# Miniprotein binders against q53ft3, part 194

Target 1, 195 residues: q53ft3
Amino acid sequence: MFGCLVAGRLVQTAAQQVAEDKFVFDLPDYESINHVVVFMLGTIPFPEGMGGSVYFSYPDSNGMPVWQLLGFVTNGKPSAIFKISGLKSGEGSQHPFGAMNIVRTPSVAQIGISVELLDSMAQQTPVGNAAVSSVDSFTQFTQKMLDNFYNFASSFAVSQAQMTPSPSEMFIPANVVLKWYENFQRRLAQNPLFW
Below, E stands for the ipSAE of ESMFold2; O stands for the ipSAE of OpenDDE; V2 stands for 0.75 times the mean of E and O plus 0.25 times the DockQ between their complexes.

## First folded at step 21 (miniprotein)

Design T7 (at its last look DockQ between E and O 0.00; V2 from the best seeds 0.00; counts 0 for: pae O 9.3 > 1.5, placed apart)
Fold by ESMFold2, look of step 21:
Structure T7 (fold): chain B 195 residues (1-195), chain A 107 residues (1-107)
Amino acid sequence: as target 1 above (195 residues)
Amino acid sequence: SPESYEEAIEYAEEAKEYAEKARKYAEEIAREAIKNNDPESYEEALELFREAAEMYERAAWHFEWAARYYEWGDKEYALLYMEFAERVMRKAEELFEEAKELYEKLK
């Protein structure tokens, strides 16, 4: 339902679903990460009247998780960039991931997405320092994300003659990825926040 | 647009004014509770006014973020924060009116 992307890393599209309405992504080496993109894959929309609250979690000095509300994604805003560099320890907020059995490596941060009623989300206040305040920084991050995705996908490109028959797998032509890349770049240049 | 930015800022200021009004009612009730030596009778109305004030402040925060997102050109987030602010405003108004009704019954 969700994807998670950090510049210079593989996109994650296989969240750990810890409840019907709760999803997590692991972020190893989180201290080297400045921004993270959370987005809806587009295959399953939120139910009417609902959206997603996006949290960042890191272990404190004794290994207990500290969660901070970064912001939201909804059907009307299906993707967002959040700044996670400089988030302070001990400034956690009340959160829906409480004492759930979430599988986590003790020294790895997580992005959590909780599907909630819009009325509940409206009562939450995200940490202010997670908001992206510069269109130029957003554009630069997004361009790097596009390049990373394109380079990753193209690294697996094979000609039809090189392809191993795998009838249970689905394939897409490489030029579809290239067209998506070119279209996205054009739209980004016109409006860096179109998505 | 510049009009959308100004609208969000105006709504944020309006929400702050309602928050201050709710706090003034809470202060008035606190004084009356002491004056009448009857804090138990006023407790519910006092708490509702304080909760309304907090909700009005949260609405103001959402309106201010909507303004920031309008300025940044993120119309989708701006509209989301406007909607959230309006939801919180409605809840604050319900608490405020409930508190007023309780307070009127004490008079």
Scores: ipSAE 0.446, ipTM 0.786, lowest interface PAE 2.5, mean pLDDT 80
Fold by OpenDDE base, look of step 21:
Structure T7 (fold): chain B 195 residues (1-195), chain A 107 residues (1-107)
Amino acid sequence: as target 1 above (195 residues)
Amino acid sequence: SPESYEEAIEYAEEAKEYAEKARKYAEEIAREAIKNNDPESYEEALELFREAAEMYERAAWHFEWAARYYEWGDKEYALLYMEFAERVMRKAEELFEEAKELYEKLK
């Protein structure tokens, strides 16, 4: 149902379902993370009248998990970008995941998604600096990323005729894809909002 | 730097101009092929000019990205995209000249 993306890291598409209505992604080395993208995979929509409250958890000074509401995702807003770097010293609570026996390592933060009624979500107040981007910004990023990749990769493309006596297919060296990916990840890590 | 940004934009514009020139040759060749009822003799030159045009557009794209990175103060990535653009420009030029040579032989 959900995906989680951290700049410079592999996308996570397999959330741990800790309850019928609760999903968790683990974020190792969370201190180096500035932004997190949470998005719907498009496979399963929220039920009618429901959405997802997105929470971030980190250990407090006592080693207990502190949960903070980052924002929301809905069928109408299926993706969001959150800044978490400034939240690591903030105040939080055990709710809504505090009652759950979630096994975690102290060095690992978590993104939690709680499926909730839209009416209940409307009464909640996210932490002030967490919500960074609209769906439009994420869409623009995705488009620009794809365009960048395509134009980069295609610049190294050779025709099959150039490789072997055969027809109109184009070939791109595999190392080109890797080079683009590494470069784009570095740029994204430096400024996740450069688009 | 502003100068590097301006240079990258200038090269992008130049690449687009060459792309348009290649497209114009392709259009001319297509007309000649019809006029002479000999599409086969003109096909290779036509294809090469189309390919050259596409490569020039790709170069322009890389130069535009270089310019953007210069504007953002990211010289490392700007230079990377300048290198890509220059590589693609060389390939486009080779295709263009080959196409032109073939077309001149048909006149």
Scores: ipSAE 0.007, ipTM 0.246, lowest interface PAE 9.3, mean pLDDT 78
ESMFold2 (binder alone), look of step 21: mean pLDDT 87; pTM 0.861

Design T9 (at its last look DockQ between E and O 0.01; V2 from the best seeds 0.00; counts 0 for: pae O 10.8 > 1.5, placed apart)
Fold by ESMFold2, look of step 21:
Structure T9 (fold): chain B 195 residues (1-195), chain A 107 residues (1-107)
Amino acid sequence: as target 1 above (195 residues)
Amino acid sequence: SPESYKEAIEYAEEAKEYAEKARKYAEEIAREAIKNNDPESYEEALELFREAAEMYERAAWHFEWAARYYEWGDKEYALLYFEFAERVFRKAEELFEEAKELYEKLK
């Protein structure tokens, strides 16, 4: 019913159903994750009058889950991006060991989706620091993608003296890639939603 | 839209005003309960005014987030939070009116 996407990872489309109305995605190595996208697959809508409350859970220093409400998804808002970088242990939680403790091992957090009545969801208040501007998040993602593309394409640049005798291989002048990159950045700065 | 943002902010301010009004009723009832040395007779009305104030504050919170999402251009989330705010505001109004009715019966 739901999907969960983290940049640089395969999309998860097989939530663990832990109850009739509760679905969970595991997030290993969650300390390295800044944003999570939660979305409906489109195969099964929420029943009329219902929606999904989206939670983030991480273990505290004692291994006890700390749950925070990130926000909501509904038939009218079927996808959302949430910031979780400010919600992790060691950044917003008190450590029982103080300055002596070093968090050195990956740990598993969870994204939970609870299917609830809209009236019940309305009485909940999400943590405000999980909210993101869709323009800001899109701009940040797009800039990182463009940087990645430019670095990747530039790694294939060759001089004519280095060209191979493989006639089926196509080459792109590096200057053309740079000009495209600069034009795209200019357009994005003028209108972050021009896409 | 700019009109939708302004509307959401105005509703948030209205909800805050009702929250303050509900808290003032709770304070008046608490004082009267002490004066009459009869806290049990006033307890239900007092708690309903406190609950109404809390619900008005939640409605204001949702209206403010609706305004933020309007400003950010996320119309779907803006509408969701606006609807949630309206649901909570109506619940607060019901609690407030029930509390007033109970308090009038004590007079």
Scores: ipSAE 0.578, ipTM 0.812, lowest interface PAE 1.6, mean pLDDT 77
Fold by OpenDDE base, look of step 21:
Structure T9 (fold): chain B 195 residues (1-195), chain A 107 residues (1-107)
Amino acid sequence: as target 1 above (195 residues)
Amino acid sequence: SPESYKEAIEYAEEAKEYAEKARKYAEEIAREAIKNNDPESYEEALELFREAAEMYERAAWHFEWAARYYEWGDKEYALLYFEFAERVFRKAEELFEEAKELYEKLK
C-alpha cells in the first residue's frame, strides 16, 4: 500500500503492518537523513473518506519513541516529501503508535502511517517545516543533480598543458559545461517543469 | 567565504549592481556608436560590456543559490555555490575592465 524513499537508499515497498490501520517503515541511521518521501504504491487506495497521517519517530533520551506528525497522504495527494533532519529535538505530539509494541532498535527511527478519517486529519496540525512543497523539492533535487554532474565532470578537468595526446578521446572545454549548467539552472528557476 | 544567508545575499546584490553598471555602459556605447555613425569601432566594447553584465547576473544567481542552501542548512552546497559565484564574478570583472579600457580609447 505504501512506499518510503530516502535519498541514496533503496526504496522500501514493504511496510510492516503493525495494526489494521497502521504501517511502519524502519529508517536506520536516521541522523544522516534529511528528507523522506512517503507515497502510495497505487495498488490499494484509501477507503472512501480516509487518508494517511504520516508520523516520524525517534528515540528520546530514555530510548522511548517520540512520535511527531509530519503530514498527510491521500488518494488525491498520493505522495509527500518531509524534512526530518530538524525534528530530532522536538517534543512528541500525538502517539498513535505509542500503545503498540513495536520492536525498536535504538539507532533506528521510524515512519508511521496511520489510516484515519479525512475529517479527523483536518483537525491535526503537523509539526512546522516538515512538509516540503513538491515544486521546491523538485527544484532542490534537480539542482543537486546538476551539481553532482558538474562536480563529476570537473573532476576530470585538466589544463591544456596537462593534456596528453589521445586520438580516441574527445575533449570538451570546461567553460562549455559551465555555460550549459548555468543556462539549465536559469531555465529550471523560471519553470521547474520546462522539460 | 560567507558563513550565512545574509552574506550570500549581500554578494548577490553587489553582483546585480555591477550587472546594472555594465548594462548602463553598454547603453551609453550604443548611443555613442549611433551618434558617431561608427558601429564597428564600438562593437567590441559594447559586446564585452553586455557579456560582463550577463556574467555578473550569473554570479548573482550563484550567490542566491548559495543563500538558499544556507537557509536550507546545507553548508556544503552553500559553499560550493559561493565559490562558483566568486569565480564567475571575477570573470565578469575582467570583461568589464577590458571593455572599459577599450571604451576609454574611443573617447
Scores: ipSAE 0.006, ipTM 0.232, lowest interface PAE 10.8, mean pLDDT 78
ESMFold2 (binder alone), look of step 21: mean pLDDT 86; pTM 0.856

Design Ya1 (at its last fold request DockQ between E and O 0.59; V2 from the best seeds 0.70)
Fold by ESMFold2, fold request of step 22:
Structure Ya1 (fold): chain B 195 residues (1-195), chain A 107 residues (1-107)
Amino acid sequence: as target 1 above (195 residues)
Amino acid sequence: SPESYKKAKEYAERAKRYALFAQKYAELLAREAIKNNDPESYEEALELFREAAELYKEAAELFEKAAELYEKGDKEEAEKLMEEAEKYKEEARELFYEALRLYERLR
């Protein structure tokens, strides 16, 4: 029903359905994550009159879950970008008895989606500054990913005169990467939600 | 006990919520079947959502009755209703998930 995307990670498309109306994505090593994208896959819509409240859950200093409402997704606004960098609790090796000899366990966090009546969602207030404009922020996030990929791939470009034969290796002409970049950018400008 | 009463009330509210959710999917599928002029393809999933909704409603009623019995101190009878309600809820859940699976395949 839902997808979850973090820059630099594989898209998660198989939420754990923990109840009929509750879905969860795990976010390992969440302290390294600044933004997450939550979106509807298009496989199953919400019923009319319903939508999704999106939560971020992280363990507090005692290991107990802390739930914070980030915002919403609906059939009319099927994707949203949420900033989580300001919402994190640290689990640290700051503990005096084992700080230097204990490998820090990655913090376990979750994105939760609760399917609810739209009227009920209208009475909820997200934590401040967690939600980002879905259209503008989605486009900016996607553009940054595109630029990063293009710059990385381009840094390995060589001219044909600089190449040495390597018959056991596969190569991709640099213009294929450029064509992909240009096509993706054009499609994004036409429809930010085409993917 | 106070904990048993609270648990029964919470389970009743969850079952009511799930009944509504299943009913709203049944309504959605009914409209899609008409829109697509294809009622036969939707028939099985639609019937499963409707049946799940009815079973969730039955579970909710039994959880409410169990809560009333806990409040009156009839622990043994309340526990029997809780067990019966759980069976209806689990059956409803199986039908609900099967209905979702069939619906996803149609789309």
Scores: ipSAE 0.713, ipTM 0.881, lowest interface PAE 1.0, mean pLDDT 78
Fold by OpenDDE base, fold request of step 22:
Structure Ya1 (fold): chain B 195 residues (1-195), chain A 107 residues (1-107)
Amino acid sequence: as target 1 above (195 residues)
Amino acid sequence: SPESYKKAKEYAERAKRYALFAQKYAELLAREAIKNNDPESYEEALELFREAAELYKEAAELFEKAAELYEKGDKEEAEKLMEEAEKYKEEARELFYEALRLYERLR
C-alpha cells in the first residue's frame, strides 16, 4: 500500500503492517537522512473519506521513541516529501502507535502511517517545517529520487539475448522506464508541484 | 480494576475503528465492482470485508460489555467476554488481511 524513499537509498515498498490501519518503515542510520518521501504504491487506495497521517519516530536520549506528525498522504495527494533532519530536537506529539515493542537500535528511526478519517486528520497539526517548503529543495530531492530509481531499475536491464524465459514473470522494456523518467523530468521542470 | 476497564474500553474503540475500516473497504470494492462492471471478481474480497466488519462489531460490543462488567466488579464474567471478543477480533483480522490480499490482486 505504501512506499518510503530516501535519496541515495533503495526504495522501500514493503511496509510492516503492525495493525489493520498502521504501517511502519524502518529507517536505519536516520541521522544521515535529510528528507524522506512517503507515497502510495497505487495498489490499494484509501477508502473514501480516509487518508494517512505520517509520523516520524526517533529514539530520545533515553532510547524511548519520540513521535512527531509530519503530515498527510491521501488519494488526492498520494506522495509527500518531509524534512526530518531538523526534527531530532523536537517535542513528542500524540501518536496512535502506542507502546510499540519494536526493538529499536539507537540508529534506527521509523516512519509510521496511520490510516484515519480525513475529518480526524484535519484536526491534527503537523510539526512545523516538516513539509518541504522550498521549491529548490523539493526539485533537487525529487531529481535525486528519480536518478536513484532510474539507476536502480537500469541495473537490472538485460538484452533480449541475455533474457532467460520466465513465463510467470512480467517484463517492462527499459525504454518504458526511460520514457517515463524523461517525461517526469520534463513535467517537474515545468511545474515542480505537478503531482 | 480501573486498568482492566480502561483496557477493555481501548480494545472496544480499536475494534470499532477496524469495523469501520473494513466497512469502508467493502464500500470501496462495491463501487469499484460497479465501475469496472465486474461484480464476480470483487465478490469474495467484498464478502470478506463485510464479514470482518461484522466480526469487529461483535468484538467491540463484547469489549464494551466487558468494560461495564469490570466497572461493576464482575471480573470473572468480564474476562470471559474479553476472551470471546478477542476470538472475534482475531478472526476478523484474518479475514481483513485476506480481503486486502485478494483486493490487491484485483488492482
Scores: ipSAE 0.755, ipTM 0.903, lowest interface PAE 0.6, mean pLDDT 87
ESMFold2, look of step 21: ipSAE 0.701; ipTM 0.876
ESMFold2 (binder alone), look of step 21: mean pLDDT 88; pTM 0.878
OpenDDE base, look of step 21: ipSAE 0.664; ipTM 0.869
ESMFold2, fold request of step 22: ipSAE 0.702, 0.677; ipTM 0.881, 0.874
ESMFold2 (binder alone), fold request of step 22: mean pLDDT 88, 88, 88; pTM 0.882, 0.880, 0.882
OpenDDE base, fold request of step 22: ipSAE 0.752, 0.752; ipTM 0.902, 0.902

Design Ya10 (at its last look DockQ between E and O 0.47; V2 from the best seeds 0.00; counts 0 for: pae E 1.9 > 1.5)
Fold by OpenDDE base, look of step 21:
Structure Ya10 (fold): chain B 195 residues (1-195), chain A 107 residues (1-107)
Amino acid sequence: as target 1 above (195 residues)
Amino acid sequence: SPESYKKAIQYAEKAKRYALFAQKYAELLAREAIKNNDPESYEEALELFREAAELYKEAAELFEKAAELYEKGDKEEAEKLMEEAEKYKEEARELFYEALRLYERLR
């Protein structure tokens, strides 16, 4: 359902579904990460009236996870870019992931997506520094990330004849990735802040 | 104990959220089935989501009853209801994930 992209790293398309409404990406070496893109894969949409609240978690000095709300993704805004560099340990707000026994490695941060009602999301306030404020820097960053993603995804393209039956793996047609890329570029060109 | 009560309420709230989520997917699939004029392909996933929703509701009700019993000091009976509710929740979860897998294959 979701993908996660860090500049200069491989795209993550396999979120760990830790609950019915909770998805997690692991981000190793998080201290080197400035921005993260969270996006919908387009395989499964949100049900009507629902969206995703995107959280970031890093281990505090005690090794306890501190989750901060970065922002949102929806069917109407299926991608968002978040600045995670310089996020300080905020006071632990009610932790949508706090009750989850997520095995954490101390050097690994996490992106969490919580599927929630849109009405409930509207009442939540993201951390102020998570939104990318500069349109120009954002456009350049997004374009580089898109190119990286496309190059990465295309490198794994196999023909149907080359596919080995793997019932545990889902395959996304290359055309879906291309269409997503083209649509994203078009939207970015029209409104760099379309999300 | 107050802690046991709080836990039971939290589990009830989670089960209610999962029930709603399953129901919302069932509604989505029903609409897509109509749109694509292919009810047969969506039937199994749709039924699984509906069944999951009902089992989550049952789990939620049992967790709420357990909470009430904890508040009354009936710990032993409350724990039995918690165990029963957990069985319903786990069964619902299995159906929910199966439904999602089926739905992904339709997309």
Scores: ipSAE 0.681, ipTM 0.876, lowest interface PAE 0.6, mean pLDDT 84
Fold by ESMFold2, look of step 21:
Structure Ya10 (fold): chain B 195 residues (1-195), chain A 107 residues (1-107)
Amino acid sequence: as target 1 above (195 residues)
Amino acid sequence: SPESYKKAIQYAEKAKRYALFAQKYAELLAREAIKNNDPESYEEALELFREAAELYKEAAELFEKAAELYEKGDKEEAEKLMEEAEKYKEEARELFYEALRLYERLR
């Protein structure tokens, strides 16, 4: 039903279904993970009026799970990017998973997805600013930011004839900024998560 | 006992959630069958979801009856109902997972 993607790793498409309405992905070596993408495979949709609450769990110092609500996926928003790097020292939150994983290894975290009524999900508050837009929205936002930066920097460009000597300042040629901009765009189009 | 009563009530509530979940999938498949004008393709999965929903409902009723018996101190009969409810729940689970597998093939 769901997929889970971490940059630089093979996509996971075989969630462990631990209950009729609960799915889990293991994240080994989670300390090195900054972002995770959770998405619907498109094979089975949520029923009308239902969606998925997405949780992140990591073991505390005693190996006990600490669960945090990251956000949601729904038929209308079937993919989401979550930043988890800032959550690994966070406070746990209320969650519906109970004691699904009573004991876990120190380096393995989990992504949990609980299928719930949309009305119930509307009353839940994700931790911090973990949720990031879909991959397409992230790419679009990043492209707009790159365009804005390039246009801003270009607005200060001067020809060599118009330069005033400033020996204590360092300058870079405008074409270096252009080359970096073009290379970044190409890399972003090839792999939106390369950073 | 309070612990046994609470457990039976929790199992009843869980079974009710699964019954609703199965029923909502049945509703989804019925709508897709109409939308696609293809009731033949959906018939088996739809019927499995409906039967799973009914079996979950029966399990929930038995769990509730077991809770009442625990409250009265009729432990032996309550445990019989808990075991019977668990059988219905496991049968419903098998039908629910098969229905999901069939639905996935339709997509």
Scores: ipSAE 0.553, ipTM 0.831, lowest interface PAE 1.9, mean pLDDT 80
ESMFold2 (binder alone), look of step 21: mean pLDDT 87; pTM 0.865

Design Ya11 (at its last fold request DockQ between E and O 0.81; V2 from the best seeds 0.73)
Fold by ESMFold2, look of step 21:
Structure Ya11 (fold): chain B 195 residues (1-195), chain A 107 residues (1-107)
Amino acid sequence: as target 1 above (195 residues)
Amino acid sequence: SPESYKKAIEYAERAKRYALFAQKYAEMLAREAIKNNDPESYEEALELFREAAELYKEAAELFEKAAELYEKGDKEEAEKLMEEAEKYKEEARELFYEALRLYERLR
C-alpha cells in the first residue's frame, strides 16, 4: 500500500502490517537520516473518508518507543517529505557524563502509518511542522530521478569513431539525452507538475 | 478487576474501528464494481470485506458483554466471552487480509 524512501538507500515497498490499520517501516541507523519520503504505491487506496497519519518512532532512554506525529498522507495528497533531523534528540538517549558512555550501540527507529478517519486526523497537530510541502517533495524526488537517468545514460556515450559496427542495433545521439535533461530540468524548476 | 474491565473495553473499541474500516472498503469496492461495469470480478472481495466487518462487530459486542460481566464479578463467564470474542476477531482478520489480497489483484 505504501512506500518509504531515504536518500541513498533502497526504496522500501513492503511495509510490515502490524495491525489492520497500522503499517511500519524500519529505519536502521536513523541518526544519519534527515528526511524521509512516505508515499502511496497506488496498489490499494484509502477508503473514502480515511487517510494516513504518519509517525516517527525512536527508542527513549529506557528503550521504549516514543511516537511523534510527522504529518499525513491521503488519496488527495499521496506523498510527502518529512524532516526528522530535529526529532532524534527529544527525550534523548545521550548520557550527560560522557565518561561512562564509551560505546555507541546502533538503534532502529520506525516510520508508522495509522489509517484513520479524515475528521479525526484534522484534530491532530504534527510535531514542529515536520512536513515539507507535497510540491517540494515531488520536485526533490523528480530531480534525483532525473539526475540518476542522465548519469546512467551518459556512462554509455561513445563517439562515432569508437562505435563497433552493429547494423541491427539502434542508437540515440548523446546530445539528445543531454538536451532532454536540460529541458526537463528547466521545466521542473518553472512548473514542478508539468509531467 | 479494573485491568480486565479496561482491556475488554479497549478491545471492543478496537474491534469497532476494524469493523468500520472493513465496511468502508466494502462500500468503495461496490462503487468500483459499478463504475467498471464488472460486479462479478469484485464479488468475492466485496463479500469478504462485508463478512469481516460483521465478525468484527460480533467481537465488539462480546468484548462489551465481557466488560459488563467483569463489573458484576462474573469472572469465569467474562473470560469465556473474551475467548469467544478473540476467535471472532481472528477470523475477521483472516477474511480482511484475504479481501485486501483479492482487491490488490483487481487493481
Scores: ipSAE 0.700, ipTM 0.876, lowest interface PAE 1.1, mean pLDDT 79
Fold by OpenDDE base, fold request of step 22:
Structure Ya11 (fold): chain B 195 residues (1-195), chain A 107 residues (1-107)
Amino acid sequence: as target 1 above (195 residues)
Amino acid sequence: SPESYKKAIEYAERAKRYALFAQKYAEMLAREAIKNNDPESYEEALELFREAAELYKEAAELFEKAAELYEKGDKEEAEKLMEEAEKYKEEARELFYEALRLYERLR
């Protein structure tokens, strides 16, 4: 249902569904992360009148999780970019993940998505400056992120002859990544806010 | 105990949310089935969401009753209802996730 992308890292398309309405992505080495993109995969839409509240969780100085509302994704806005680098010193927000036994590692932050009623979401206030609001900054960031992702992914590209047997690993054809990149670039160029 | 009461209420509220969520999926699938003129492909997932919704409602009601019993000090009976409610919730969850899997395959 959801994907998570950090520039220079592999895209995550398998959220941990910790509850019927709660999804979590683990972000290892979170201190190096400046921005996160959360997006819908397009496989399962939100039901009518529902959307996703996107939260960031990081350990505080005591190792306790601090949750902050970053923003929202909806069927009408199926992707969003969030700046998380400046949030690491922020105050915690109310969040719907408190009752969940989420196994935490100190170096791992989390992106949490809570599927909620749109009316309830409208009453929530994201932390300031988390949402990348300017079209120019958004476009620049998106382009940098895409380039970084493409470069990262392509660095792992091997020919069929170079493939080492790894039965536990899944391989994605490089052309799939390229096609996705080209399609995304095309859409971004047409409308930076197509999402 | 006040803690047990709070827990029961929390579980009831959660179960209600899940019931609503399952119901909204069922409604969405029903609309999509009509739109795509393919009711047969959606029927299984649709029914699973509906059933999940009903089971979550049952769980919610039982959790609420358990909360009431905790307030009255009837701990033993409250705990029985909590256990029963949990069974309904877990059954509902299984159906809900199966419905999601089926629906994802249709997309």
Scores: ipSAE 0.741, ipTM 0.895, lowest interface PAE 0.6, mean pLDDT 87
ESMFold2 (binder alone), look of step 21: mean pLDDT 87; pTM 0.873
OpenDDE base, look of step 21: ipSAE 0.685; ipTM 0.875
ESMFold2, fold request of step 22: ipSAE 0.669, 0.676, 0.665; ipTM 0.869, 0.865, 0.865
ESMFold2 (binder alone), fold request of step 22: mean pLDDT 88, 88, 88; pTM 0.879, 0.877, 0.877
OpenDDE base, fold request of step 22: ipSAE 0.738, 0.736; ipTM 0.896, 0.895

